# VHH binders against UPF0159 protein Ta1429: the designs that were tried, part 1

All scores and structures are predictions.

Target 1, 206 residues: UPF0159 protein Ta1429, of Thermoplasma acidophilum (q9hib2r271to476)
Amino acid sequence: EKVRLIKYSNEREEMQKVLALLMYPFAEDASGIISRIKAMELSEASAILERIRDLRKNRRMKVGRPFEAVNYVFEVTTNYGAFRDLQRHRFLSIVRKPLTVSYGFDVPPIIAKMPDLSEEYAEAMKDAERVYRIIKERYGAWIAQYAVPFAYRYPVVFTTNLAEATYFIELRSTPQAHFDLRDIAIRMYNEIKSVHPSLAGIIKFV
Unless a header shows other numbers, all headers, positions and changes below count from the first letter of the chain; antibody chains aren't numbered by Kabat.
F, E and O stand for the ipSAE by ESMFold2-Fast, ESMFold2 and OpenDDE, each averaged over both directions (binder to target, target to binder). V2 = 0.75 x the mean of E and O + 0.25 x the DockQ between their complexes.
[cut] marks letters that were taken out.
Atom coordinates printed by the task and the answers are left out, and those that the model quotes come from them; centres of patches stay.

## First folded at step 1 (VHH)

Design a12
Fold by ESMFold2, look of step 6:
Structure a12 (fold): chain B 206 residues (1-206), chain A 122 residues (1-122)
Amino acid sequence: as target 1 above (206 residues)
Amino acid sequence: QVQLVESGGALVQPGGSLRLSCAASGRTFSEYAMRWYRQAPGKEREWVAGITGSGGLTSYEDSVKGRFTISRDDARNTVYLQMNSLKPEDTAVYYCAADYYEGSGLYPSDYWGQGTQVTVSS
């Protein structure tokens, strides 16, 4: 899978944490707020989150720090060019493996439309794979990764929170964003929505 | 989400100097690599200089190295190109671009400005 959400927590508990943090500045202590929120019906909690969503009129209006309490771990499989773009986002904690030839490669669309060039491109990628495997056998995977062209894919794991995920998704889901990152952003949104449908509502400008 | 506006293009004598500015709008300017390109009449657009978002590392095309200096002011969301010892072959429309591919040229730049004209002649 290109984007996989591999760790997340129960949505009701995550919503309760967010609401407690939203209300804390107006309370005498945290225990009273937590008790009130535990007694709250799920529909009431969802309505409050919908209200917060409605107040955001554009992408520049941030979701706020209480949403930093909701954490996710993703695994993303993408080409190395797109990985370097992901790496530039300071809001994501990225962990990677050495580059490999095991996950296939991407063919640029302009090349894909030209049959003879597509064939030559694929042959060049196969030549790189052969060199990679020779070097890996003799010197190991870390050295062999230098033979892997940027078009090859590999999985990376990163951690984020809902506030930062919202920022990334809304930034990179625009039509002006590079296609690879736009695709990743939309897939991250869908993964969050599938497990946290109420909290995903805060991600408005997708 | 990011808009770029170049300014400072002018008619300049050979050997003269000029400073181009590129004002950016957007709350994440400091994490973008900023680049200058130029396009002379009848030629393809070519890269001139770049500066990373983190650390401010700079790079230059060989023909401008030592004559042009790229810099950025993240507090003002502005990137500059100081052009010294200008030559007639520097005549072009100069474009500012913003890109997440810091130091990379594998993908087209994410955002482009409209360009500013620099003319070097007597």
Scores: ipSAE 0.000, ipTM 0.099, lowest interface PAE 18.4, mean pLDDT 80
Fold by OpenDDE, look of step 6:
Structure a12 (fold): chain B 206 residues (1-206), chain A 122 residues (1-122)
Amino acid sequence: as target 1 above (206 residues)
Amino acid sequence: QVQLVESGGALVQPGGSLRLSCAASGRTFSEYAMRWYRQAPGKEREWVAGITGSGGLTSYEDSVKGRFTISRDDARNTVYLQMNSLKPEDTAVYYCAADYYEGSGLYPSDYWGQGTQVTVSS
């Protein structure tokens, strides 16, 4: 699976946290906010988030610091080429292993449509794999990375928060985005939506 | 380990309805977030619907919104997927998945059922 959610927190608790932070600038003290939030029904909390969502008129309107309190851990598997683009999003805290040929490779859609070219492409990747294994045997996995083509799949783990995820998803889910990252963005959105139905609503422009 | 068993899959006509069930083993079912997935022939597995623990906020993928309803019965350790207005494109093996709570944290469990076949055809 290309996108896997590894860890997340209880939505109710996360919502309470976010609401507390949202309300703090307008409250006299933190204690009062906590009491109010604890007494708040889930439906009311959700309604508040919906209202906040409705205030966003475009993707350039950031969701704000309170949503940074909601954290996710993802495992994402894409090809190394796409990963290089993903890595440009510095707000993602990426943890990764050395490149390898162990996870297979992606075939570009345009090549996949041409049987002869697809075969040639596959042979090229096999050649690269052979070279990688030779280097790895002689010089170790770290040096062998140089032999790994961009097309090879590269699983990585990263941590992010809801604000950062919102930014990434709304940016990369557009038709103008590269199809690999668009796919990742949409999958990330669905993962978040699947476990945080209310909070995912803040991601408006998908 | 939590065991999940799906049931209710059948052959139905377009526009028909079907109700899937997923029975979970173990205790403290209310602490599990439950999700339905489906995998059509030749396609990747995709998320369909989710319901959180402890009262169950629900979410749906766009293609099933308004047609499918996920619900849970904690007393019976069961999650359901009511599927209405079924379309041929809904044909797939449907899987149930569970995530469990540990404190305030949730971890995706590697708990999957064997799936149940849903076929929508005239």
Scores: ipSAE 0.712, ipTM 0.893, lowest interface PAE 0.6, mean pLDDT 92

## First folded at step 6 (VHH; from a12 with S104N G105T P108V)

Design m1
Fold by ESMFold2, look of step 8:
Structure m1 (fold): chain B 206 residues (1-206), chain A 122 residues (1-122)
Amino acid sequence: as target 1 above (206 residues)
Amino acid sequence: QVQLVESGGALVQPGGSLRLSCAASGRTFSEYAMRWYRQAPGKEREWVAGITGSGGLTSYEDSVKGRFTISRDDARNTVYLQMNSLKPEDTAVYYCAADYYEGNTLYVSDYWGQGTQVTVSS
């Protein structure tokens, strides 16, 4: 899968955590706020998040530090060229492996629609695979990765939070974004929406 | 061991309707999120619709909103996808997933069945 959500937490609990963090600076009595938020129905919590969404008038308005408390783990498998652009974004941690030929390669869309050029491209990728296997046998995987063209796919695991995910998704989902990153951004948004429909509302500018 | 079995896929004409079912077995999945994905030939698997646990909140990918309806029957550990106004671009193998709770962590299901084929063609 190009984008796989691996881990998340229960939405009600995450919403309660965010709301508590949003309200705490204005309270003298923290236990009163926690009690009110624990008693809150999901629909009431969702309505508060919707009002916060409405306050964001453009993507440059940050979602706020309390949303950093909502954490996700994603696995993203994309060509290494796109990964190099992806890594420019702040993430809590990255778990990676050496580049390899095992996950196949991507063909850029402009090349993919030209059959003769696509065939030449695929033959170049096969030649690189052959060289990779020779080097790996003799010198190991870390050295062999220098023979892997950036079109080859590279799985990575990222830990991120809702605030950082919102920034990435809103930045890279625009029509002007590189096609690979836009696709990743939209897929990440859909994964979050599928498990956190209320919290995903804060991701407004997709 | 968790098992998910999709069914109900068929060949249907454009504008037609189908109802897909996904039966979950192996343990009780009350309070879990359930989701439908689809995979067209040569494409990555893509999210279609989701339904949360006891709250029953639903979400949809934009191209199916208003045409597809996800629902659940927790007594039967089953999720349904009612698909109306079907279009050729809806042609795909449809898969379901159930996210499970282990300790304090919710995991996206690592189990995929064989899926159920939906074909929309004249």
Scores: ipSAE 0.281, ipTM 0.702, lowest interface PAE 4.3, mean pLDDT 83
Fold by OpenDDE, look of step 8:
Formats: sequence, structure tokens, C-alpha cells
Structure m1 (fold): chain B 206 residues (1-206), chain A 122 residues (1-122)
Amino acid sequence: as target 1 above (206 residues)
Amino acid sequence: QVQLVESGGALVQPGGSLRLSCAASGRTFSEYAMRWYRQAPGKEREWVAGITGSGGLTSYEDSVKGRFTISRDDARNTVYLQMNSLKPEDTAVYYCAADYYEGNTLYVSDYWGQGTQVTVSS
């Protein structure tokens, strides 16, 4: 699985937290806001979030600090080549293991269309795998990373928040984004949407 | 430990309807958020629909929105996926996934069913 949500919090609680933070600048204290929010129906809370969503006219309008309070943990599997672009997003707190040949590899679409080249490509990857295993045996997994081609899949875990996820998803879901990252972005969006139907609404430009 | 068993998959014609079921066992079902996934031949598994815990909200992937409906019966520890207006593109193995609450934190379950095959073909 390319994108797996590992951890998240109850949407109701998260919505209440976000709404409280959103309203705080306009209130005397936090306690009063919390009381109001707790008394609020879930539908009303959702409606407020929808209105906030509607205020965003373009993706450059950031969702704001309150949404940073909502946290996610993801496991994402893409090829190492694509991962190298993913890791440039500093808001992702990535935890990763050494590269390995254990998770298979991606075949570029242009190569996949040509049977002969696909076979040759596969053989090349197998050669790399052999070399990797030799190095790993002699020098360990850390050194063996040098033998792993970019096409090999590389599962990583990272933590993020809804604000940053919004930014990433809206950025990488565009047609201008690399297709691998676009796929990851859209899957991330769907995972968030699957567990946070209301909060996911803040991710408007997908 | 949670066990999930999907059922209801069948061969149907385009435009047809089908209802999938996922029976959960091992824990209190009401504490779980439930999701449907599907995997078509040669494609990656993708999310289809979700329903949060007791009295929870529903969500759908864009391609199935308006056609599919997810629901749950906590008394029967079962989640359903009503699929209407089926298309050939909906052909896939459908899987059920469950998440559970610990306090305010949900944990995504590693438990998946074996899946149920849905084939839409004329």
C-alpha cells in the first residue's frame, strides 16, 4: 500500500480544538470558548468549518495555525527517486530505514510500454539486487544502500499536521507535479478524508 | 484482535446494484471507524468510503460519490456498502478496514479481510 494512515485523533475532538483556536482571538478567554464549542452540535461545527473553507479563494491562502493542532502519522511507499523529492518538504518529520531491495521496484511508464525494454530493465534491477545482497553480507545494510537503484520502493514513516498536509496535497495534486507525488498526495487526501470527513474539507484545492 | 469478513461480491451488469457487508468480531464494533477499499487488477488499492465511530460521519472517494453509500449496524457488528449505478471501472476486490479508539486517539488496524470480488461487466 502506497499510503497508509498510521495514527490520528477523533475528529470531533479535533474539530472542537480547531474551532476553539480559531475563535480565541475574538473571545475573552479560552474557557468560555471551550464551553461554547462543547455545547455545539457536530453539524454546526462542520458548518463553521465549511464557511472557513469557503473563505479560501486560492491555495496560497494558508489555513492557519489552528489547523496545525491536528496531527497525522503516515507510512508512505514510493520509489526512492520520488522520495528524494518528498523529503524536501521540511514539514514532514520523516523516520526511515536504510534503503533495501525488499519492496520491489517501479518501472517507468515509457519502459513499461515496451516489452523488451521492460525485461531488460527488470534484469538490470535484479543485477542490482544481487550486488546489494553481496555488499550487505560483507559490509552491512548501511553500506549496501549504495547498490539500491532509485526505482526501488522505499517505505517511510512521517508525522505531519493538517495545515502542512493541506499545503502538500494542494501543491502536489496539481498537474504540474510529478505523477508519483501526485498519486501520493491524492491518496493522503483520501486517507484524511476517510477519517476526518469534516476537517478534510479545509483541503479545498485538490 | 479484530477479524473482518467481507461478503456480497458478485458479477453484475453495468447500472446494477450490489450491497457488500463486512462483519467485525473480536472487539466492540461501535468503537471502530470502518472503511472500504478496493483493488482493481493491476492497480493499487484505493480508498472508497469511510464511516467514523458511533454516530459517525461518512465520506466517499470522488468517483463513487452519489452512487455508493456506507452505513453501519453496531448491533450486528456490520458495516455495509450499498453500490448503485455500478460501472465496469468499479470492478475490483473490495476490502474492509477497521480503526479503533484509545482515548481520543484512533489507531489504524492492521486487520483486513480477505476481500470480496465485485465484477461489473456486460
Scores: ipSAE 0.683, ipTM 0.876, lowest interface PAE 0.8, mean pLDDT 91

## First folded at step 9 (VHH)

Design p1 (from n3 with R27F E31S)
Fold by OpenDDE, look of step 11:
Structure p1 (fold): chain B 206 residues (1-206), chain A 122 residues (1-122)
Amino acid sequence: as target 1 above (206 residues)
Amino acid sequence: QVQLVESGGALVQPGGSLRLSCAASGFTFSSYAMRWYRQAPGKEREWVAGITGDSGLTSYEDSVKGRFTISRDDARNTVYLQMNSLKPEDTAVYYCAADYYEGNTLYVSDYWGQGTQVTVSS
């Protein structure tokens, strides 16, 4: 899968953490917060999050530190070219293996619609694969990375929190974003939404 | 052992309706999130709908909102996808995914069923 959610926590628990942190500046002490959270119905919690969502008028209004308490682990597969842009988001804690030619490659849409050029492109990728294998055999996988074209798919794993994810998704889901990253952003949003439907509401500008 | 079995896929005309079922074994739905995915020919698998275990909250991909309804029957350990107003672009193999706890560890969609084919064509 292009985007795979690997790890998350129960939404109720996560909501309680977020709400506790949201309440802290206005509470007398932590014990009062805990009591309030314990007494709060899920519907009330959701309603509060909706209110917070509604306070955001544009994507430049950040969701704030409380939402950093919610964490996700993703596996994302995109081409190395797109990954290079993804990597610019330094708030993502990316763990990755050396580049390889093992996961196939993407053909740019403009090339894919032209049969002759598509064939030529594929042949070029095969040539690169051959070179990669030669280098890998002689010098190892680490050095062989230099032979891997940008079009080759590159699965990586990263951790992120809801605040960071919100920023990334809202930024890269825009029409101005590269289509590869836009696709990733939207898929990430959907994955979060699928398991955290209430919390996902904070991601308002998708 | 966790198993998921999808059923209900068929050939229908545009505007038609189908109800998919996913029967789970090896765990109980009541505490776990269940999701439907679909994969059309030549496309990547995509999320369609989800329902949470503890709260029963539902969520949908934008293209199916208002047309699809996900529900669960905990007594039968089954999740359903009611699909109304079907469109040709809904043609895909539909898969059910489950999240489950083993001990204190949550496993996210580690098991998939065989899928069920939905074809919408005039």
Scores: ipSAE 0.718, ipTM 0.893, lowest interface PAE 0.7, mean pLDDT 92
Fold by ESMFold2, look of step 11:
Structure p1 (fold): chain B 206 residues (1-206), chain A 122 residues (1-122)
Amino acid sequence: as target 1 above (206 residues)
Amino acid sequence: QVQLVESGGALVQPGGSLRLSCAASGFTFSSYAMRWYRQAPGKEREWVAGITGDSGLTSYEDSVKGRFTISRDDARNTVYLQMNSLKPEDTAVYYCAADYYEGNTLYVSDYWGQGTQVTVSS
């Protein structure tokens, strides 16, 4: 699986947290906000989120900091080149496995269209695998990582929040985005939507 | 222990309807999020529909929205996928999944059963 949602929290509880943070600056009484939100039906809460979604007219209008309160853990298995691009984003607590040959490799689309180059590319990857295994057995996995070409995939686990996920997804889901990141962005969007249908509505420009 | 059993898959003509069932046991059904996935031959497994635990809010992948309806019957510990206006592209093995609690956090299941086969062809 290229993108796996690992963990999240119950949507009702997450919606209540976000609404409390959204409404607090405009309340005369902090205790009154908690009471109001506790009494609120989910349909009413969803309608408020829809109104906030409607205020965003383009992807450059960021969601507010209250949406940082909603957290997700994802595992993404991708090539090292795409991983370096993921690192440019404000994903929190990135933890990765060592580079290895165990997860297979990606073939660039231009090479995949050329049968003779595809065969040569695959043979080069097999050669790198052989060297990796020799170095690993002799000198250990940390040193052997230097023999892993960037085309090989590896899993990375990261924590993100709904505000940063919205930014990433809206930026990278456009047709102009590189296919690796676009695919990751769309898969993350679908994972969030599957567990948080109301909150996922804030992700408007997909 | 937790068990999920899919059923109701069949051969159906294009434009037809079918209802899938997922019977659950071994957990407090009403508090768990339930999801349907499908996997067509030669393709990766994809999410189809979801229904949240306590709130019962539903969500759908774009290609099935308006045609499929997910629902749950907490009294019978069963989630359903009503599939209308079926197309050949809907041909796949369909799987249900339940996320699980550890403390107050939900974890997405990564275990799959046998699923139920849906085939849409003339």
Scores: ipSAE 0.328, ipTM 0.737, lowest interface PAE 3.3, mean pLDDT 84

Design p5 (from p1 with Y107W)
Fold by OpenDDE, look of step 9:
Structure p5 (fold): chain B 206 residues (1-206), chain A 122 residues (1-122)
Amino acid sequence: as target 1 above (206 residues)
Amino acid sequence: QVQLVESGGALVQPGGSLRLSCAASGFTFSSYAMRWYRQAPGKEREWVAGITGDSGLTSYEDSVKGRFTISRDDARNTVYLQMNSLKPEDTAVYYCAADYYEGNTLWVSDYWGQGTQVTVSS
């Protein structure tokens, strides 16, 4: 799987937390907020989130800090080339292993449509694999990374929050984004939506 | 020892309907969030629908919204996917997944059943 959600929190609890943080600037004290939230029906909470969503008129309008309280852990598999772009997003706390040839490789769509070229491409990747293995044997896995082409798939794990995820998803789901990252962004959105149907509404521009 | 068994898959014509079932065992079903996934030939597995454990809130992938309905019967430890107005592009192996609670945190299941084949063809 390209995108796998690993860990998340119960949506009701997360909604309550987010609402509490949203309400705080307008409340006399935290105790009043807690009482109000505890008394609030889930439908009412969802309605409030919808209203907040509706206030966002464009992608430039950032979601508020309260949404940073909602956290996710993802495993994402993309090719190393695309990963290099993903890595530029500072909002993602990425944990990764050394590059390897163990997870296969992507063939660019243009090449994939041409059987002869596709075969040649595959052979080139196999050559790289051979070189990688030789280097790994002689000098270890860390040095062998230099032999790994960008096309090879590279699974990584990262942590993020709903605000950061919103930013990433809305940015990389656009037609201007590279197709690999667009795919990842959309899949991330769907994973979030699958477990947080109300909160996912804040991700408006997908 | 979580076990999930999908059933209900069949060959149907476009516009037809199917109801998939996922029978769960080995855990407290009511405390789990349930999701349906599907994987078409040559494609990546994709999320289809989800239902929460505590509130029963539902969510759907955009392409199935309005056509599919996810529901659960906690007494029978079963989650369902009612599929209406089926299209050829809905052809896939359908899988059920359960997310388990640890306190207020959920872990996504690594357990997948064998799935059930849905084929939509004229």
Scores: ipSAE 0.452, ipTM 0.787, lowest interface PAE 1.1, mean pLDDT 91
Fold by ESMFold2, look of step 10:
Structure p5 (fold): chain B 206 residues (1-206), chain A 122 residues (1-122)
Amino acid sequence: as target 1 above (206 residues)
Amino acid sequence: QVQLVESGGALVQPGGSLRLSCAASGFTFSSYAMRWYRQAPGKEREWVAGITGDSGLTSYEDSVKGRFTISRDDARNTVYLQMNSLKPEDTAVYYCAADYYEGNTLWVSDYWGQGTQVTVSS
């Protein structure tokens, strides 16, 4: 599976935390804010978030620091070329394995359209797999990873927050984005929406 | 890990109704958040509905809101999806999923069963 959501938090309580952080600068007392927010209906909390969403006129307008309080853990299985581009976004914690041939490889769309090039590409990937397995047997996985072409996939686990996820998704879901990153962005959006349908509304420019 | 078995899928005419069931077994925790997904031919799995374990709050994708109802029977470890006013676009294999509570944190299960086929024939 290319994008897996691994861990999230209860949406109602996360919405309450975001609202508390948004309201704190305008309040006399922090405990009074918490009491009001706990008494708030989920529909009213959602309406406030929709108002904040509406104030964002374009994807360059950040959603604000309170949304950094909502955290997710994702596993993304993608080729190394796409991973290098992903790592330019703020990841708080990344766990990686050495590169391997076990997860298959990607074929760029332009090559996939050309049957003779697709066959040559696949043969090159098979040759790299053969070399990888020889080196792994003799020298171990860390050395063998040098024989793995960038087109091969591997899983990475990272944490992110809703503010960073919004920025990434809105930047990379456009038709102009690289095909790999656009697909990852759309899949991350759908994962967030499936567990946080109200909070996902802040992701406006998908 | 939990085991999830979907049932109740059938062939139905447009405008008809069905009730899907998802029986859970093999778990050690007292509650889960439960979700229904569907996958139409040639499409990715998409979220349909969810129900929390701690308060029974429900949520729905816009296209099914007002037509579908998710419910749970914790004594029987079963989640239901009541599907009314069915349309040809609801044709899909339906799956359930369970997320494990650990305090306020939920861990997403990666188990996908066989699912149950719903066909709305025109």
Scores: ipSAE 0.425, ipTM 0.748, lowest interface PAE 2.2, mean pLDDT 84

## First folded at step 11 (VHH; from p1 with A33T K65E)

Design r5
Fold by OpenDDE, look of step 12:
Structure r5 (fold): chain B 206 residues (1-206), chain A 122 residues (1-122)
Amino acid sequence: as target 1 above (206 residues)
Amino acid sequence: QVQLVESGGALVQPGGSLRLSCAASGFTFSSYTMRWYRQAPGKEREWVAGITGDSGLTSYEDSVEGRFTISRDDARNTVYLQMNSLKPEDTAVYYCAADYYEGNTLYVSDYWGQGTQVTVSS
C-alpha cells in the first residue's frame, strides 16, 4: 500500500478541540468554551468548519494554529528518489529504516513506454539487487545501501498535523508537482477524508 | 478474531448498478470506521468511500461521488456500497477495511477482506 494512515483520533473529539481553540480568542475563559462545545451539535460544528473553509480564498491563506492540534501518523511508500523530495518538507517527522531492495522498484514513465529499454532497465535493477545482497551478506545492511538505486521503493513513517498536511497536500497536488509526490499528496488527502470527512473540508485546494 | 467478508461482485454492463456487502465479525462494529477500497489491474489500491463510527458521516473519492453510496447496518455488522451508473474504469477488486479504537485514538487495522471482483464491460 502506497499511503497508509496508521493513527488518528476520533473526528468528533478532534473537531471539539479545534473549535475550542478557535473560540478561545473570543471567550472570557476556558470553562465557558468547554460548556459551549459540549452543548454543540455535530452539524453545527461542521457548519462552522465549512464557514472557515469558505474564508480561504487561495492556498496562501494558512488554516491557522487551531488545526495543528489534529495529528496523523502515516506510512508512505515511494521510491528513494521521490523520498528525497519528500524529506525536504521539514514539518514531516520522518522515521525510516535503511535502504533495501526488498520492496520492488518503479519504472520511470519515459522508460516504460519503450519495451526494449524497459526490459533492459529491469535487468539492471535485478543486477543491482544481486550486488546489494552480496554486499549485505559480507558487510551488513548499512553498507549495502550504497547499491540501492533511486528507483527502489522505500517505505517510511512520519507524523504530521492537519495544518501541515493541508500545506503539503495543497502544494504537491498541483500540476507543477512531480507526479510521484502528487500521487502521494492526493492519497494522503483521501486517507484523511476517509476518517475525518468534516475536518478534511479545510483542505480546500486539492 | 476480526474478520471481514466482501460479497456482491459481478459482471455488469456500463450504466448498471451493483451493491456490495461487507460482513464483519469479531469486534464491536458500531464504533468502527468502515472503508471501501478498490484495486484495478496494474494500479495501486485506492480509497473509494468511508463511513465513520458513531457519527455515521460519509465521504467519497471524487470519481465516485454522486454515483456510489456507502451505508452501514450496525445490527447486522455489515457495511454496504451501492454502486450506480457504473463505468468500465470502476472495474477492480473491491476491499473492505475496518479501523479499531484504543481509547480516543483510532488505529488502522491490518484487517482486510479477501475482496470481491467487480467488472464493468459491454
Scores: ipSAE 0.102, ipTM 0.616, lowest interface PAE 2.1, mean pLDDT 90
Fold by ESMFold2, look of step 12:
Structure r5 (fold): chain B 206 residues (1-206), chain A 122 residues (1-122)
Amino acid sequence: as target 1 above (206 residues)
Amino acid sequence: QVQLVESGGALVQPGGSLRLSCAASGFTFSSYTMRWYRQAPGKEREWVAGITGDSGLTSYEDSVEGRFTISRDDARNTVYLQMNSLKPEDTAVYYCAADYYEGNTLYVSDYWGQGTQVTVSS
């Protein structure tokens, strides 16, 4: 799978945490806020999130820091070219591996539609794989990485939070975004929506 | 050990309705997020609908919202997918999934059963 949500926390508890952080500046004490929020109907909590969503008029208006408290672990498998662009975002706890030919490669859509060019592309990738295997056997995987074209896939596990995920998703889901990153952004959005339907509402500009 | 069994798939005419069931065993059902996925031939598996454990909040992929309804019966450890206004594009094998609960953390399931076939054609 290109994007896989690996772990998350229960939405009710995450919503309560976010709301507590949002309300703290206006409160007499923290215990009173926690009690009020735990007693709050889900419809009330969702309505507050909806109002926060409505205040965001465009993608440049970031969500607040309380949403940094909601964390996710994702695994993303994409070509190495797209991965280098992904690294420009502040994802936490990235686990990296050497470049390899083991995960296959992507064919750009325009090349895939042209049979002769598609065949030449595949031959180039096959040649790179052959050279990679020779170098790896003789000099090890670290050196063999030099033979791996950027079209080859590279799995990464990383941690992010809802505030950063919102920023990434809204930035990269636009029609103007590079197609690889747009696809990743939309898939991340759907994964979050599937497990955190109320909180996902803050991701407005998808 | 978690076991999930999908059922209720059938051949149905366009515009028709169908209700899928997913029976769960081997875990305490009520706190887990349950999700439906589908996979058409030659396509990647795609998320269809989800329902959260404690809150019972539902979510849907855009193409099915308004036509499909996910629900759960925690007493029977069963999740349902009511599919209305079915289209040929809904033809797929449908799978359910349950996220594993460990401590305070939920892990997205990597378990896939055989699924249940839904075919929408004249």
Scores: ipSAE 0.367, ipTM 0.751, lowest interface PAE 3.1, mean pLDDT 85

